# Ledger of designs, part 30: VH-VL binders against q8wwc4

Target 1, 195 residues: q8wwc4
Amino acid sequence: STEEKPQQHQKTKMIVLGFSNPINWVRTRIKAFLIWAYFDKEFSITEFSEGAKQAFAHVSKLLSQCKFDLLEELVAKEVLHALKEKVTSLPDNHKNALAANIDEIVFTSTGDISIYYDEKGRKFVNILMCFWYLTSANIPSETLRGASVFQVKLGNQNVETKQLLSASYEFQREFTQGVKPDWTIARIEHSKLLE
Short names: E, the ipSAE of ESMFold2; O, the ipSAE of OpenDDE; V2, 0.75 times the mean of E and O plus 0.25 times the DockQ between their complexes.

## First folded at step 12 (VH-VL; framework fv_burosumab)

Design s6 (at its last look DockQ between E and O 0.71; V2 from the best seeds 0.00; counts 0 for: pae E 2.9 > 2)
Fold by ESMFold2, look of step 12:
Structure s6 (fold): chain C 195 residues (1-195), chain A 118 residues (1-118), chain B 106 residues (1-106)
Amino acid sequence: as target 1 above (195 residues)
Amino acid sequence: QVQLVQSGAEVKKPGASVKVSCKASGYTFTSYYMHWVRQAPGQGLEWMGLINPSGGDTSYAQKFQGRVTMTRDTSTSTVYMELSSLRSEDTAVYYCARDYLMGYFDYWGQGTMVTVSS
Amino acid sequence: AIQLTQSPSSLSASVGDRVTITCRASQGISDFLAWYQQKPGKAPKLLIYDASSLESGVPSRFSGSGSGTDFTLTISSLQPEDFATYYCQQYDSYPTFGPGTKVDIK
C-alpha cells in the first residue's frame, strides 16, 4: 500500500484489483436479490450495470460539451441546475477530462444500493455506480494524488499519455405501482474535477 | 443436520386445491428464504415463488400469480404452498428449496408428487 | 425473463471420460450461475455456485467456469455415481433453469 511514482515511458498499465470491499460486494448482491424479489422480478443488476456504463459515457460527454438542455430528461432537475454552474466554471482541459469514451472505461463497480420508502409510501431504489476511465485530456503538471499517468502505444511507435480518473453516478428509480419505470441520475461526482 | 421434510403424495381432481408442507430442521428457520420449484414428469425445473419466513412476505412467478399462496408457521418451522384451480398440467413433483438471500438453493426437500386427474 | 440453454441435451460416456456441459444465457448474468445434479427420483443437489465455486462435500472432479453468457461444467474423470441429469440455473434475476443435460452410460 505505499505510494508509487511511475516512470512515463516504462509503465503502460496498472493493476485495478480491490476497488470494492468484499463484504460490501456481498451486501450489494443481497440487495440486488431483494430488488428482483420484491420490486421487479425482471430486475437484473448485471443488465443495469451495463446500461449504467452506457449512460455514464453518454452523460459525461454531454457535460463536457456543456449541452445541458440534452440532459434535462436524464438528470434530476436540482442536480442539473448545480452542474451548470460547476461545469461552466471549469477550464477547458478539465471540461474535456469529464468525457469518458466507453472503450476507455477500464473498471465499473456497484457501490451502495439504497432501498427505501418515503413518507408518502413511494418506493425508491438508488444505485451508486463507480467508474474508472482513461483520458487524454491535458491536466496541469500538478500531479493529482490517486490519479495515475499511463503511456499508451498507438498502432505505431508513438506514445500517448493518459490519466486514470474516477466518477460516481447515483441512479434513482421509483418502483411505486403505476409510476413510469424510468431511471434518473440523482447525483454526479467527478473526482477532483467538479470540486 | 439441515433437513427439509415435505408432506406425502397427493391425488387431486381438476379444479381442486392442494397444500404441500415443508418442515425445516437443523438451522435457524427465519434466516433463510424458502422457494418452491416444480418438475413435471420427464421435464425440467420451474420456479414458482418464494417466502421470507421471518415476516411472511412472498413473491410469486407471474405464471402462478393468483393461483399460488405460500405461508409459514414459525412455531413449527414449516412452510406451506397451496396451489388452486388445479389442471392436469399441474401434475408434478413439488420441491421446497432453501436460499440464503442469493437466489441459489443449497438444500432441497425430498419432493411431493401431486397428480391431477379425473 | 433470462433464458438458459444447455448443450448437449444428452450424451453417452464411459467411466473415466472427461465430460463437458455448456450453458448459455440470453443476456449477461455476470457469475450468477449455479449447477445442480439430479438423479432419477431424487431432488437436485447443488454442485457449483457463483459459476465456479465448489459446494462443500462435492468431489473436486467437478468444476465450473465462465462468466457473462457462456458457462461450462466439467467432470474431469467420470465416475459411476455421476450418471445423472445436470441443470444450470441463473439468479441474476428471478430464478430460471436450463433444460438439462442427461449423462448416460455408453
Scores: ipSAE 0.452, ipTM 0.788, lowest interface PAE 2.9, mean pLDDT 86
Fold by OpenDDE, look of step 12:
Structure s6 (fold): chain C 195 residues (1-195), chain A 118 residues (1-118), chain B 106 residues (1-106)
Amino acid sequence: as target 1 above (195 residues)
Amino acid sequence: QVQLVQSGAEVKKPGASVKVSCKASGYTFTSYYMHWVRQAPGQGLEWMGLINPSGGDTSYAQKFQGRVTMTRDTSTSTVYMELSSLRSEDTAVYYCARDYLMGYFDYWGQGTMVTVSS
Amino acid sequence: AIQLTQSPSSLSASVGDRVTITCRASQGISDFLAWYQQKPGKAPKLLIYDASSLESGVPSRFSGSGSGTDFTLTISSLQPEDFATYYCQQYDSYPTFGPGTKVDIK
């Protein structure tokens, strides 16, 4: 009985060096501080980021599958309507490229945080999250000008060519008293795919 | 040199109120948040709340909501923490602490012992 | 609330010893962690912020490491003045402190 040595799947750690502007970094931290200080003491930017990553993976997959009905509670109506039109018209390979697997998200960055009051005195927080993920979708290089192509060798498996894509999702929450504390996606951008 | 000098020790009866002061010097008073942290004898540190640089906005820990009031006097560079309806469990050293950058504390007052006893 | 635990709760060491204290968070807090030293009858003193940044004026024998949920404070060579209680504090959410680690002389 040849005990097949469990093939140690060497998880190739892809280090994506994101250059964060130090000023933006400080601003983000300041705003995060303000959120837990004055809006929700239990707010954690770290936890939020992790949740946002999961939401991105989930929403992007639903988009790729044109399951817009399932997004009605997650994405702002105005955004969803626009996305429906844009995504439906995409070629299948582009649709496939929208989908991000959580394991293929190589980098997540917090963008701008906005705290604002509307004319009615309602309190809102918007957090822009940026995601970089690998896709196996075959998109012509001409369409993805500037996208980095990576060859990923996972263990003894065949070299798979993947492309690095980026997406930006803006999450919004109303902090008005009596309003359900749910985050919604107020903006979705997929660079080079959804223009 | 940055200095935070707090008021002296207090002895109070249950149900009374105590107001502790923290006078700041050696830096731009209106540029930093001030926090209050307490420590019961032989116990750890407990965050009570914060007040913004202008003194117009405060945030209190839920445990102290309704009992704590933080105020700021820019003319005297002094921050105040008032705790009402004192209980024996409120016996602690109370510290003012300056916020250096968004949630950690680079300078502390010397502490004010508040004893609540019948 | 984000809860912090520290290990050990107390330790005895000699001058010159390498001392390591761990702090664990109940959830990921990235690098939003500070370390403080407190001597009896004194206010806490900031040692480390952002998990690994040494506060100005703090001796280089102090160092912080870690991210996410697990953090470590290291004193490379314990000095007589280092006998104290050490606290970790997170500020990813409203501030909470670890229970402290007392470093006593052996």
Scores: ipSAE 0.872, ipTM 0.950, lowest interface PAE 0.5, mean pLDDT 92
ESMFold2 (binder alone), look of step 12: mean pLDDT 95; pTM 0.959

## First folded at step 13 (VH-VL; framework fv_burosumab)

Design t1 (at its last look DockQ between E and O 0.04; V2 from the best seeds 0.00; counts 0 for: pae E 18.3 > 2, placed apart)
Fold by ESMFold2, look of step 13:
Formats: sequence, C-alpha cells, structure tokens
Structure t1 (fold): chain C 195 residues (1-195), chain A 118 residues (1-118), chain B 106 residues (1-106)
Amino acid sequence: as target 1 above (195 residues)
Amino acid sequence: QVQLVQSGAEVKKPGASVKVSCKASGYTFTSYYMHWVRQAPGQGLEWMGLINPSGGDTSYAQKFQGRVTMTRDTSTSTVYMELSSLRSEDTAVYYCARDYLEGYFDYWGQGTMVTVSS
Amino acid sequence: AIQLTQSPSSLSASVGDRVTITCRASQGISDFLAWYQQKPGKAPKLLIYEASSLESGVPSRFSGSGSGTDFTLTISSLQPEDFATYYCQQYDSYPTFGPGTKVDIK
C-alpha cells in the first residue's frame, strides 16, 4: 500500500502528516489514516470500531421504524431532518432494508479519517465507517443494480434469500478545548436506498 | 528486487559526527518506514529510531534523543542517519531496515561499520 | 520499555536435532513478535513474524509459537547452515530485541 494525501473536503481541512510522537504501535494493516485520529492515550481504534458497529445496528433499526425522536441525541440535527424526508417517502420494503441486525453485519471497515477546523475555528475529527450487511427484506433486483444475492440453506433446501447491502456512517467528535468529548453521526448513506 | 545499500565504513574521533546513508531500490520508497538499528561488536541489536519517508517525520529512541537526526531525500530514495557527539561506545555496525507499517523488519541493509577511537 | 529475555543464551546441537529457543516478554505483547537469524558478519534475516507466520523463502523446518509473554522458535531438523544467533523482537511498542541465542552445530 501507498500513502496518499486525502482528497479536498467542502470545508477547510487541515492534513496532518507524519509521526512526531514517540512510537506507540498500533496494528497497521488497516491504513495509516487511522493513526491520525489518536488524540488521547486512551483512544482505541478497535474499541471505536466495535462501538460504531453497535451504533450502526441501533441507528439503522430506528431509521427503519421511523423513530426519529429517538435519534435526536445520536445524529446531527441537520442530517436527521434530511433523512426524515427521505425515509418517510420510501416503500415499506426499502424501509425494512435499512435495518441491519448486528449478527448480519458481515464486514466492517474504517475508511477516511479527517481533522479540520470549520469556519468558526472549531476543531473536528471525522471517522468514516463502512458496513456491509445481509437483509431478508424483499427488494426488487431491478432497484439494486449490482447487489449480490445469497441463499441460506438448510439441508438440501434453501431456507431464505438474502441481499448484501452497504452503508456508510460518518462519526464526528469536536475536540475544541472545553467541549465535552461526544461522538455524533454527521452523515448517513445507505447504498441505493437513500439516494 | 528490494535492495538497501549503505555507505561505507567510517573511522571517527570522539566528539565528531557521522552521517550514514541507505539507498533504497526495488520498491515504492515512501510506502515503508525506515528504521536504524545498531550492533556493537559481539553484542545484540539496539533500535535507534525511524523515519516516515513520505512526510519526513521521525521518532527516536530516548537514549539517542538530541544526538541522532534522520532525514530522507525522496528524489534519490535515500535515508540518512547522523549521530553527533560520538563516544567510544558508539562503535558499532549500523543497519537500515525496512518496515511495512507493522513494526518488524523484512529487509536490512548490509550494515555500516562506524569505529570511534582516539 | 518492554524487555525481552531469551533462553538458552547458547546451545550446541547435532545436525538433525530438534532445537527450541524461548523468548519471554516483560508484559503481554499479544502476537507482536518477530524472530531473526544472524550469521557472523551478516545482517539479520527475518524468519517469523506475528509469532508464528513464516516469512517467504524461509525453510519450513522453522516454526514459531506463543502469545502473550511466552514465545518459542523451533527448528525441527537442524541443518549445517542453521549455525547462527537468533533474536526475538517485539513490536507492540518501541521495538526492542532479545539478547540473542547462539546455536553452535557439532
């Protein structure tokens, strides 16, 4: 693997390159981008990823049930407002496909990590998490071009058909001095379901 | 074919400095950390520090803080290690070693003998 | 810093013998351990990484095992070319090396 500079973002972004701290090795088979988010000595990418997986399962279920009031403390207000309009317009089978059962999440990856200041000088760290999950929801194959279909077998017979879907959740934490260290979800994308 | 070719042996007096080079070839220079490890005659291996050649950032073992400087030249795919204020106990073979971001060393240079004597 | 010890410090063995070398860490390091072979006048050569994974081009008579604090390098059938000093190295934090185990062939 080659390390490349991150792409430009819509907001002003600061790219921090290199390792000036004493060596504190983290397993680096995941791209080096993750190490840049380590602002305190107690942060763990592994623990973050497990928590993000739990949050994805929880939030995606609440979205599928249109329980937007329960999402107000977990998802950025602007994002939730836009999602409410998109989700309420979906057919019921597409709403059901939003929900990811924790046991059906087959792959989780940590994507882009960014560090930036907004126009008001607030410092943020964003971590993009990508999830692949199986769904039994009845989605027409025409709607989900390129989606993979799996069959679950019991003995010599298929028991159910599942589709593989993906979602991307961007987690954000403000690191500005004096601000409490909470992660919120700043972006939600469900492939082909919330376009 | 991956190669790490180091500069030749040097003899120095106490208080001098030495700059050892390590030229990399056969791979993408900026995708791997480069470490320096030394070995006094008849002794074990001692890690000195590393450089990330993509940005030039370094991290040094505490023992060498203030005496070691590691630099790189991406146009020649070369890493340099400079050790100042040399002492007789700095007499050693100095190795560069490649690391694919994991912390272990899959390729080593041939070593550069540095002798510090009055 | 994480200290590594090796046992024995030296040994003598015959061609065909099974040789076992241990490395012990001062604290748990999961599987972040590598083994190197060094012959006189030569650079170290990587044998094992991740405690048990064999580096490409290394003969299959070499194997590694262990996790946590206790690790073992095994040579199943010693060959004349295996005369060398063997070092363990941890990479859970700042790299440190064990003191080495010298293997003499008789």
Scores: ipSAE 0.000, ipTM 0.439, lowest interface PAE 18.3, mean pLDDT 78
Fold by OpenDDE, look of step 13:
Structure t1 (fold): chain C 195 residues (1-195), chain A 118 residues (1-118), chain B 106 residues (1-106)
Amino acid sequence: as target 1 above (195 residues)
Amino acid sequence: QVQLVQSGAEVKKPGASVKVSCKASGYTFTSYYMHWVRQAPGQGLEWMGLINPSGGDTSYAQKFQGRVTMTRDTSTSTVYMELSSLRSEDTAVYYCARDYLEGYFDYWGQGTMVTVSS
Amino acid sequence: AIQLTQSPSSLSASVGDRVTITCRASQGISDFLAWYQQKPGKAPKLLIYEASSLESGVPSRFSGSGSGTDFTLTISSLQPEDFATYYCQQYDSYPTFGPGTKVDIK
């Protein structure tokens, strides 16, 4: 019985040379420090990023399916309302392109972290997350000006042509005492798909 | 050269309070966070809390909430850690440690032994 | 709280030996890991930060590697002054330390 050695999925580290401004990287670390220091000691930017990635995959799929009701608890009402209109009007191929499979997310980056207090003394943290993912959706090249086309060979499968897309999701949490510690999505942007 | 010089050893009775000082020199005092970390005899290191450069904001480990107070005096470049309601379990070497918004510690005080005994 | 474990808890080595100490985190912490050296009766000394960055003034025989949950401190050639206890520390969340690894002379 030749125990087939599990084929080590060579995670092709697509070095998405994301222009992560080194300055932004440092800023992110500093702000992450401030969050666990003064807002939630159990906060982990690493864990948050992983959770955000999962949330992105889930939410983007629901968006692509126009299942807006299922997003009501995850996405801010104002944002969801705007998205309903925009997404509903998209062609099917564009809708399909909104969906990101978790395994096809090739790069995740933490963008700006904002800490602010409102006039009522409520404390908020916003974390912008940027995702790069591959899609098999057939979107005309004219619409995706500047999108990189990649040929992805997954194992012994045929070479598939995929396009690299980017999306930005802003996560918000209120850290006011007594408020439920839930992250909500306060902003959703899909470059080249949602204007 | 960066130096953190702490106050001398203390012996206290249970229920008492202790205040340890950490005098900083050789750097811009108001630019760095200061942390306190303790180490019981023969044990590992335990984070207690931090104080920001201005001294206006502190963050304490939950274990010490209500018992620990960290303060700093810019005029003397000194940080203080006061621990109240001392218990035998509080017997440890207490360290001040410098941090520049990262969460790791590049410079440490020499430590202050606090012994709590009846 | 993020828990750190270290392996081994103690080891005996000779001068010139290659020494490897591992640190494991209970969850992913990216590269938010530091290594410290502590000698008896002394404060910890920073050796490595960001998992692999060597602190200024630290000998090049010290190196750190790893990311996520598994980290390694390596001393390429153990020197007499290297006999000490080594601690890993994560700072992805509020700081926590590993239990330490004591390096004794064989």
Scores: ipSAE 0.853, ipTM 0.940, lowest interface PAE 0.5, mean pLDDT 91
ESMFold2 (binder alone), look of step 13: mean pLDDT 94; pTM 0.957

Design t2 (at its last look DockQ between E and O 0.02; V2 from the best seeds 0.00; counts 0 for: pae E 19.8 > 2, placed apart)
Fold by OpenDDE, look of step 13:
Structure t2 (fold): chain C 195 residues (1-195), chain A 118 residues (1-118), chain B 106 residues (1-106)
Amino acid sequence: as target 1 above (195 residues)
Amino acid sequence: QVQLVQSGAEVKKPGASVKVSCKASGYTFTSYYMHWVRQAPGQGLEWMGLINPSGGDTSYAQKFQGRVTMTRDTSTSTVYMELSSLRSEDTAVYYCARDYLEGYFDYWGQGTMVTVSS
Amino acid sequence: AIQLTQSPSSLSASVGDRVTITCRASQGISDFLAWYQQKPGKAPKLLIYDASRLESGVPSRFSGSGSGTDFTLTISSLQPEDFATYYCQQYDSYPTFGPGTKVDIK
């Protein structure tokens, strides 16, 4: 019985040279520090990022399927209403391009973290996450000016041409005492797809 | 040169309070966070809490909530840690440690031994 | 709380030996890991931060590697002054320390 050595999935680390401004990197770390220090000691920016990635994959798929009802608990009402209008009007190929598979997310970056208090003394944290993912959706090159086309060979499969897309999701949590500690998506942007 | 000089050893009875000081020098005192970390004899390191550069904000480990108070005096460049309702389990060396918004500690005090015994 | 484990808990080595200490986190912590050296009766001394960055003034024989959950401190050639206890510390969340690894002279 030839024990088939599990094929080491060579995770082709696509070095998406996302120009993460080194300054932004430092800022993010500082703000992450402030979050666990003063808001939630159990907060982990690493764990958050992983969760955000999963949330992005899930939410983007639901968006592509126009399943807006399933997003009501995950996405802010105002944002969802706007998205419903925008996404519904998209061509099918564009809708399909919204969906990100978790295994096709090639890069995740933490953007700006905002900590603010409202007039009522409520405490909020917003974390912007940026995702780069590959799509097999056929979007006209004219629409995706500047999108990099990659030939991706996944394992023994035929070389498929995929396009690299980016999306930004802003996650918000209220840290006011007595409030349920849930993250909600306060903003969704899909570059070149949702203007 | 950065220096953190702590107060001398303390011997206390159970139920008493202890206040340890940490005097900083050789750097801009108001630019760095100060943490307190303790180490029981023969044991590992345990984070207790932090105080921000201005002294206005503190964050304590849950284990010490209600018993620990951290303060700082800018005029003397000194940080204080007071621990109340002392127990035998509080016997440890207490360290102040400097942090610049990173969460790791580049400079440490020499430590203050606090012994709690009946 | 993020828990850290270290391996081995203790080791004996000779001057000139290559020493490797591992630290494992209960969850992914990216590169938010520091290494400290502590000698008896002394405060910990920072050696490595951000998993692999050498602190100023620390000898180049010390190096750190790893990301995510598994980290390694390496002393390329053990010197007499290196006999001490080494601790890893994560700062992805509120600070927690590994249990320490004691390096003794063989």
Scores: ipSAE 0.853, ipTM 0.940, lowest interface PAE 0.5, mean pLDDT 92
Fold by ESMFold2, look of step 13:
Structure t2 (fold): chain C 195 residues (1-195), chain A 118 residues (1-118), chain B 106 residues (1-106)
Amino acid sequence: as target 1 above (195 residues)
Amino acid sequence: QVQLVQSGAEVKKPGASVKVSCKASGYTFTSYYMHWVRQAPGQGLEWMGLINPSGGDTSYAQKFQGRVTMTRDTSTSTVYMELSSLRSEDTAVYYCARDYLEGYFDYWGQGTMVTVSS
Amino acid sequence: AIQLTQSPSSLSASVGDRVTITCRASQGISDFLAWYQQKPGKAPKLLIYDASRLESGVPSRFSGSGSGTDFTLTISSLQPEDFATYYCQQYDSYPTFGPGTKVDIK
């Protein structure tokens, strides 16, 4: 099954990478339908996924630049506090590898969707988004689960060596009556770069 | 090759509305914020607001809240800025400007002159 | 809102001169400052972002420095095409611009 992408090369990679677990993909679509049916008639998983991709590119660059004050409205307070410590301790080349260029995000995948109520009766939806992106940052290939190193065509005139990295961002929205309907980032993981 | 091409000059009377278009090409339209910035004759630059073309969310400068509306058409890769209840002080060149999710503007449209005359 | 001031408001210089323009913010903005060049009848052009990073395709005679509240744009050897008005812009919050500095031929 094919999902629409900005360009044919990304669509091809997505099909190969994104469907390693087709049962989970079907469950994700069912949960997206439940959000639409019961919580938000304007919800679209396609529009959400595109917005999440933009958010990932934006937040990852701000993290790489240690611009934590700009993240206060986007990232949950406890998550941001933990990230400040981890990110500031990274070498500069690892910090640079956090940043994902929007045009070099080669694959996105919707992971788990959680729908739950807490003990106070607040209603939450969490959507896990996984991103694979290319970076020119110099990361040693001897790292556990080592990043792939390969030549990629950047436009028609340059070939550069790039590494493929992944990150997982969990988005959370409270659907409780009277609460502002905004998505916040409740979990951030960058494979091999953060704990 | 990134291009932002704006609609042509407009002459309006006080109290009217103007709608300026900005057609984007050469990049993924929905992956970048679009801002509007104006410049009165002989004056500096003034930020008016932004639109996220993905989903259509907007944020407006306090000065223009209630008078400005920004929209987009993803099928034509075009953003629009509409300013209502025009005054002579609204005479300016209006620019669209692209934001690569950072807050600064790497590409600008050519500008649209809007003249509000009594 | 974060207010920006620029100094001087205008200056006259000769080709080959070193030109320095200052931007000051009303509060600390880290390095979230951009510089633009604008020629009469044209849109602004991005020169510098993140206070000191040169935009691709901009001549290396342009440089930026500073952090916090005080920022500087420097043109190391002024060329005929550099006579223009220069604006700073902060993006620590919603954008605001400085009032501009006009650089004229002496």
Scores: ipSAE 0.000, ipTM 0.445, lowest interface PAE 19.8, mean pLDDT 79
ESMFold2 (binder alone), look of step 13: mean pLDDT 94; pTM 0.954

Design t3 (at its last look DockQ between E and O 0.43; V2 from the best seeds 0.00; counts 0 for: pae E 2.6 > 2)
Fold by OpenDDE, look of step 13:
Structure t3 (fold): chain C 195 residues (1-195), chain A 118 residues (1-118), chain B 106 residues (1-106)
Amino acid sequence: as target 1 above (195 residues)
Amino acid sequence: QVQLVQSGAEVKKPGASVKVSCKASGYTFTSYYMHWVRQAPGQGLEWMGLINPSGGDTSYAQKFQGRVTMTRDTSTSTVYMELSSLRSEDTAVYYCARDRLEGYFDYWGQGTMVTVSS
Amino acid sequence: AIQLTQSPSSLSASVGDRVTITCRASQGISDFLAWYQQKPGKAPKLLIYDASSLESGVPSRFSGSGSGTDFTLTISSLQPEDFATYYCQQYDSYPTFGPGTKVDIK
């Protein structure tokens, strides 16, 4: 019995030449440092990024399904209200394109990190995460001006044409003493789909 | 050349306090974070805490909360670490270490041996 | 707390040998890893930062590799001055150190 060696799925490292400004990269690291230093010593930007990726996949799927009630605990109320209107009005193919499969997220980057205090002395941290994911949704090329079309061969399967989309999710956490340490999504942007 | 020069060895009794100094030179003192790391004899390295460039903000490891105080004197380019309620387990070499603003340490003091004995 | 382990805890080698030390993190830490060399009675010296970046003034025989959870420090040709204890340190969260690897002369 020739044990077929599981074909190591060569994760095609899509070198998404993300416009990651090297300066932004350094800034992000510094800000991440500040977070564990002064807000939560157990904070890990790496772990956060992984969690954010999972959250993105989950939330985007729910959005595509218009399951807004399930998002009430995850997304800020104001944002969710706006999204309900926008997403509901989208064509089905656009809705489908909102959904990101975790395995089809090809690139994740940390954007701006903001640390701020409000007038009441509450402490907040916002972390913008950017995701690039492949979709099989048929979106007219006219609507996706500048979207890169990739031919993705997954294993022995037929070459499928997929489009690369991007989304930005801003995660917010209040670090005020006595407040539950939960991350919420404070902003959702899907380029070319949700304007 | 960047130099961190620490105060001399200390011998203390249990319950006492110790204050170690770290004098910095050769760089812009107010631009870098300073950390304290200790090493018990024959043991590994343990992070104690940090102080920001201005000296106004500190972050301490939970283990030392309530016992450690870090201060900074810009006029003398000196950082201080005071540890109170000393125990035998506090016997260690204490290092000041400069942070390149990323959480790793590019320059270290020579270390200060603190011995806590009855 | 992110925990680091090192392997081996100690090794004996000869001058000219290739030496490899591994560091493993309890969770993914991307490239937020530094390597230090410490000689007896001396403070640690930074060798590598960001997992693979060589600190200025450090000999090129030292190299770091790895990402995520598994990291490696390599000395391509061990020199007499390289007999020391080596520590990895993560800074993805509050700083923690590996237990160290002692490199002794054979």
Scores: ipSAE 0.846, ipTM 0.936, lowest interface PAE 0.5, mean pLDDT 92
Fold by ESMFold2, look of step 13:
Structure t3 (fold): chain C 195 residues (1-195), chain A 118 residues (1-118), chain B 106 residues (1-106)
Amino acid sequence: as target 1 above (195 residues)
Amino acid sequence: QVQLVQSGAEVKKPGASVKVSCKASGYTFTSYYMHWVRQAPGQGLEWMGLINPSGGDTSYAQKFQGRVTMTRDTSTSTVYMELSSLRSEDTAVYYCARDRLEGYFDYWGQGTMVTVSS
Amino acid sequence: AIQLTQSPSSLSASVGDRVTITCRASQGISDFLAWYQQKPGKAPKLLIYDASSLESGVPSRFSGSGSGTDFTLTISSLQPEDFATYYCQQYDSYPTFGPGTKVDIK
């Protein structure tokens, strides 16, 4: 179609090539191999995962503080726009629960990896990362159904109550020749906080 | 039974090219990537690159980019590695190695000795 | 590039000995590590993949352990056919190999 003006809005059709079906963890290892084999021989899924954990801690903190201006270079514009409305309407304790301290991220896993070309022939990789983290945020248990609650002993005297939450961040990078290697967050989900 | 059978030893002059073949049997040729790895006398192993036999797509180690070409013939289940502009440090045993699509090698060819001498 | 080192570079051992070989990566590689055995004049043979998974047909005296940067190959009771050079290889990124550990009879 010629209806869209290139200057104002660009519509991208995602074309999934090769291993397009959703796959389990075994298929994830094959897709990680395909990234370094075909797109960037220096790519390491292990190094990416550690960087993604750092990015999650940073971005989730900025979200909890409603510092959306600082997120514009890190998060896709359309995603950030939708998040502004959802985050600003949250109670303060729910906003605080978005933030993940790096030392309290207890588990990180790689979800689906998507390798695809858009209609312009640009090469993309999307990597879904899941993070499990502890929070001290004061959230009523009925609000977070099924959330686990832990007691943490601080020194000899103190007991601190923690809840275990999860979040999923989808990272996207364009591997098209001549494009600067840069990861953008294309999707943010915080379980039970940003439904 | 999986077998990778390589072409015989070769002696080449500096500046020449060599083309080593690797014939696969005992499995579906196009279902597994093939890599080339070399070993200079008394030295360790060095990855050169890979080919996807299904489409013929290749990826080469930076060190060999511009000097190596990998091809395949699906009708004979054979991959080829050609190394051009040979020099004395290219003297090595060259192996083809089958990959389970994860980047490690479960079957290796017997090796092809390439000697580059003046 | 992910660099691998191995320790020791060589060792001498008797039949029946427990042998331990270490591989260290320059950065974390999770469990993306394989071990190979190579005898003189022969191609490498896969022993261990994914750091600790034993390849089919490999004797159970071989085992691998480790994750991250530090990995170990163990031969629980060395046999005459085990005298060879052993290499580690990472595949978290494009393949690189360790320099090898020679295991000799002495």
Scores: ipSAE 0.496, ipTM 0.802, lowest interface PAE 2.6, mean pLDDT 86
ESMFold2 (binder alone), look of step 13: mean pLDDT 95; pTM 0.960

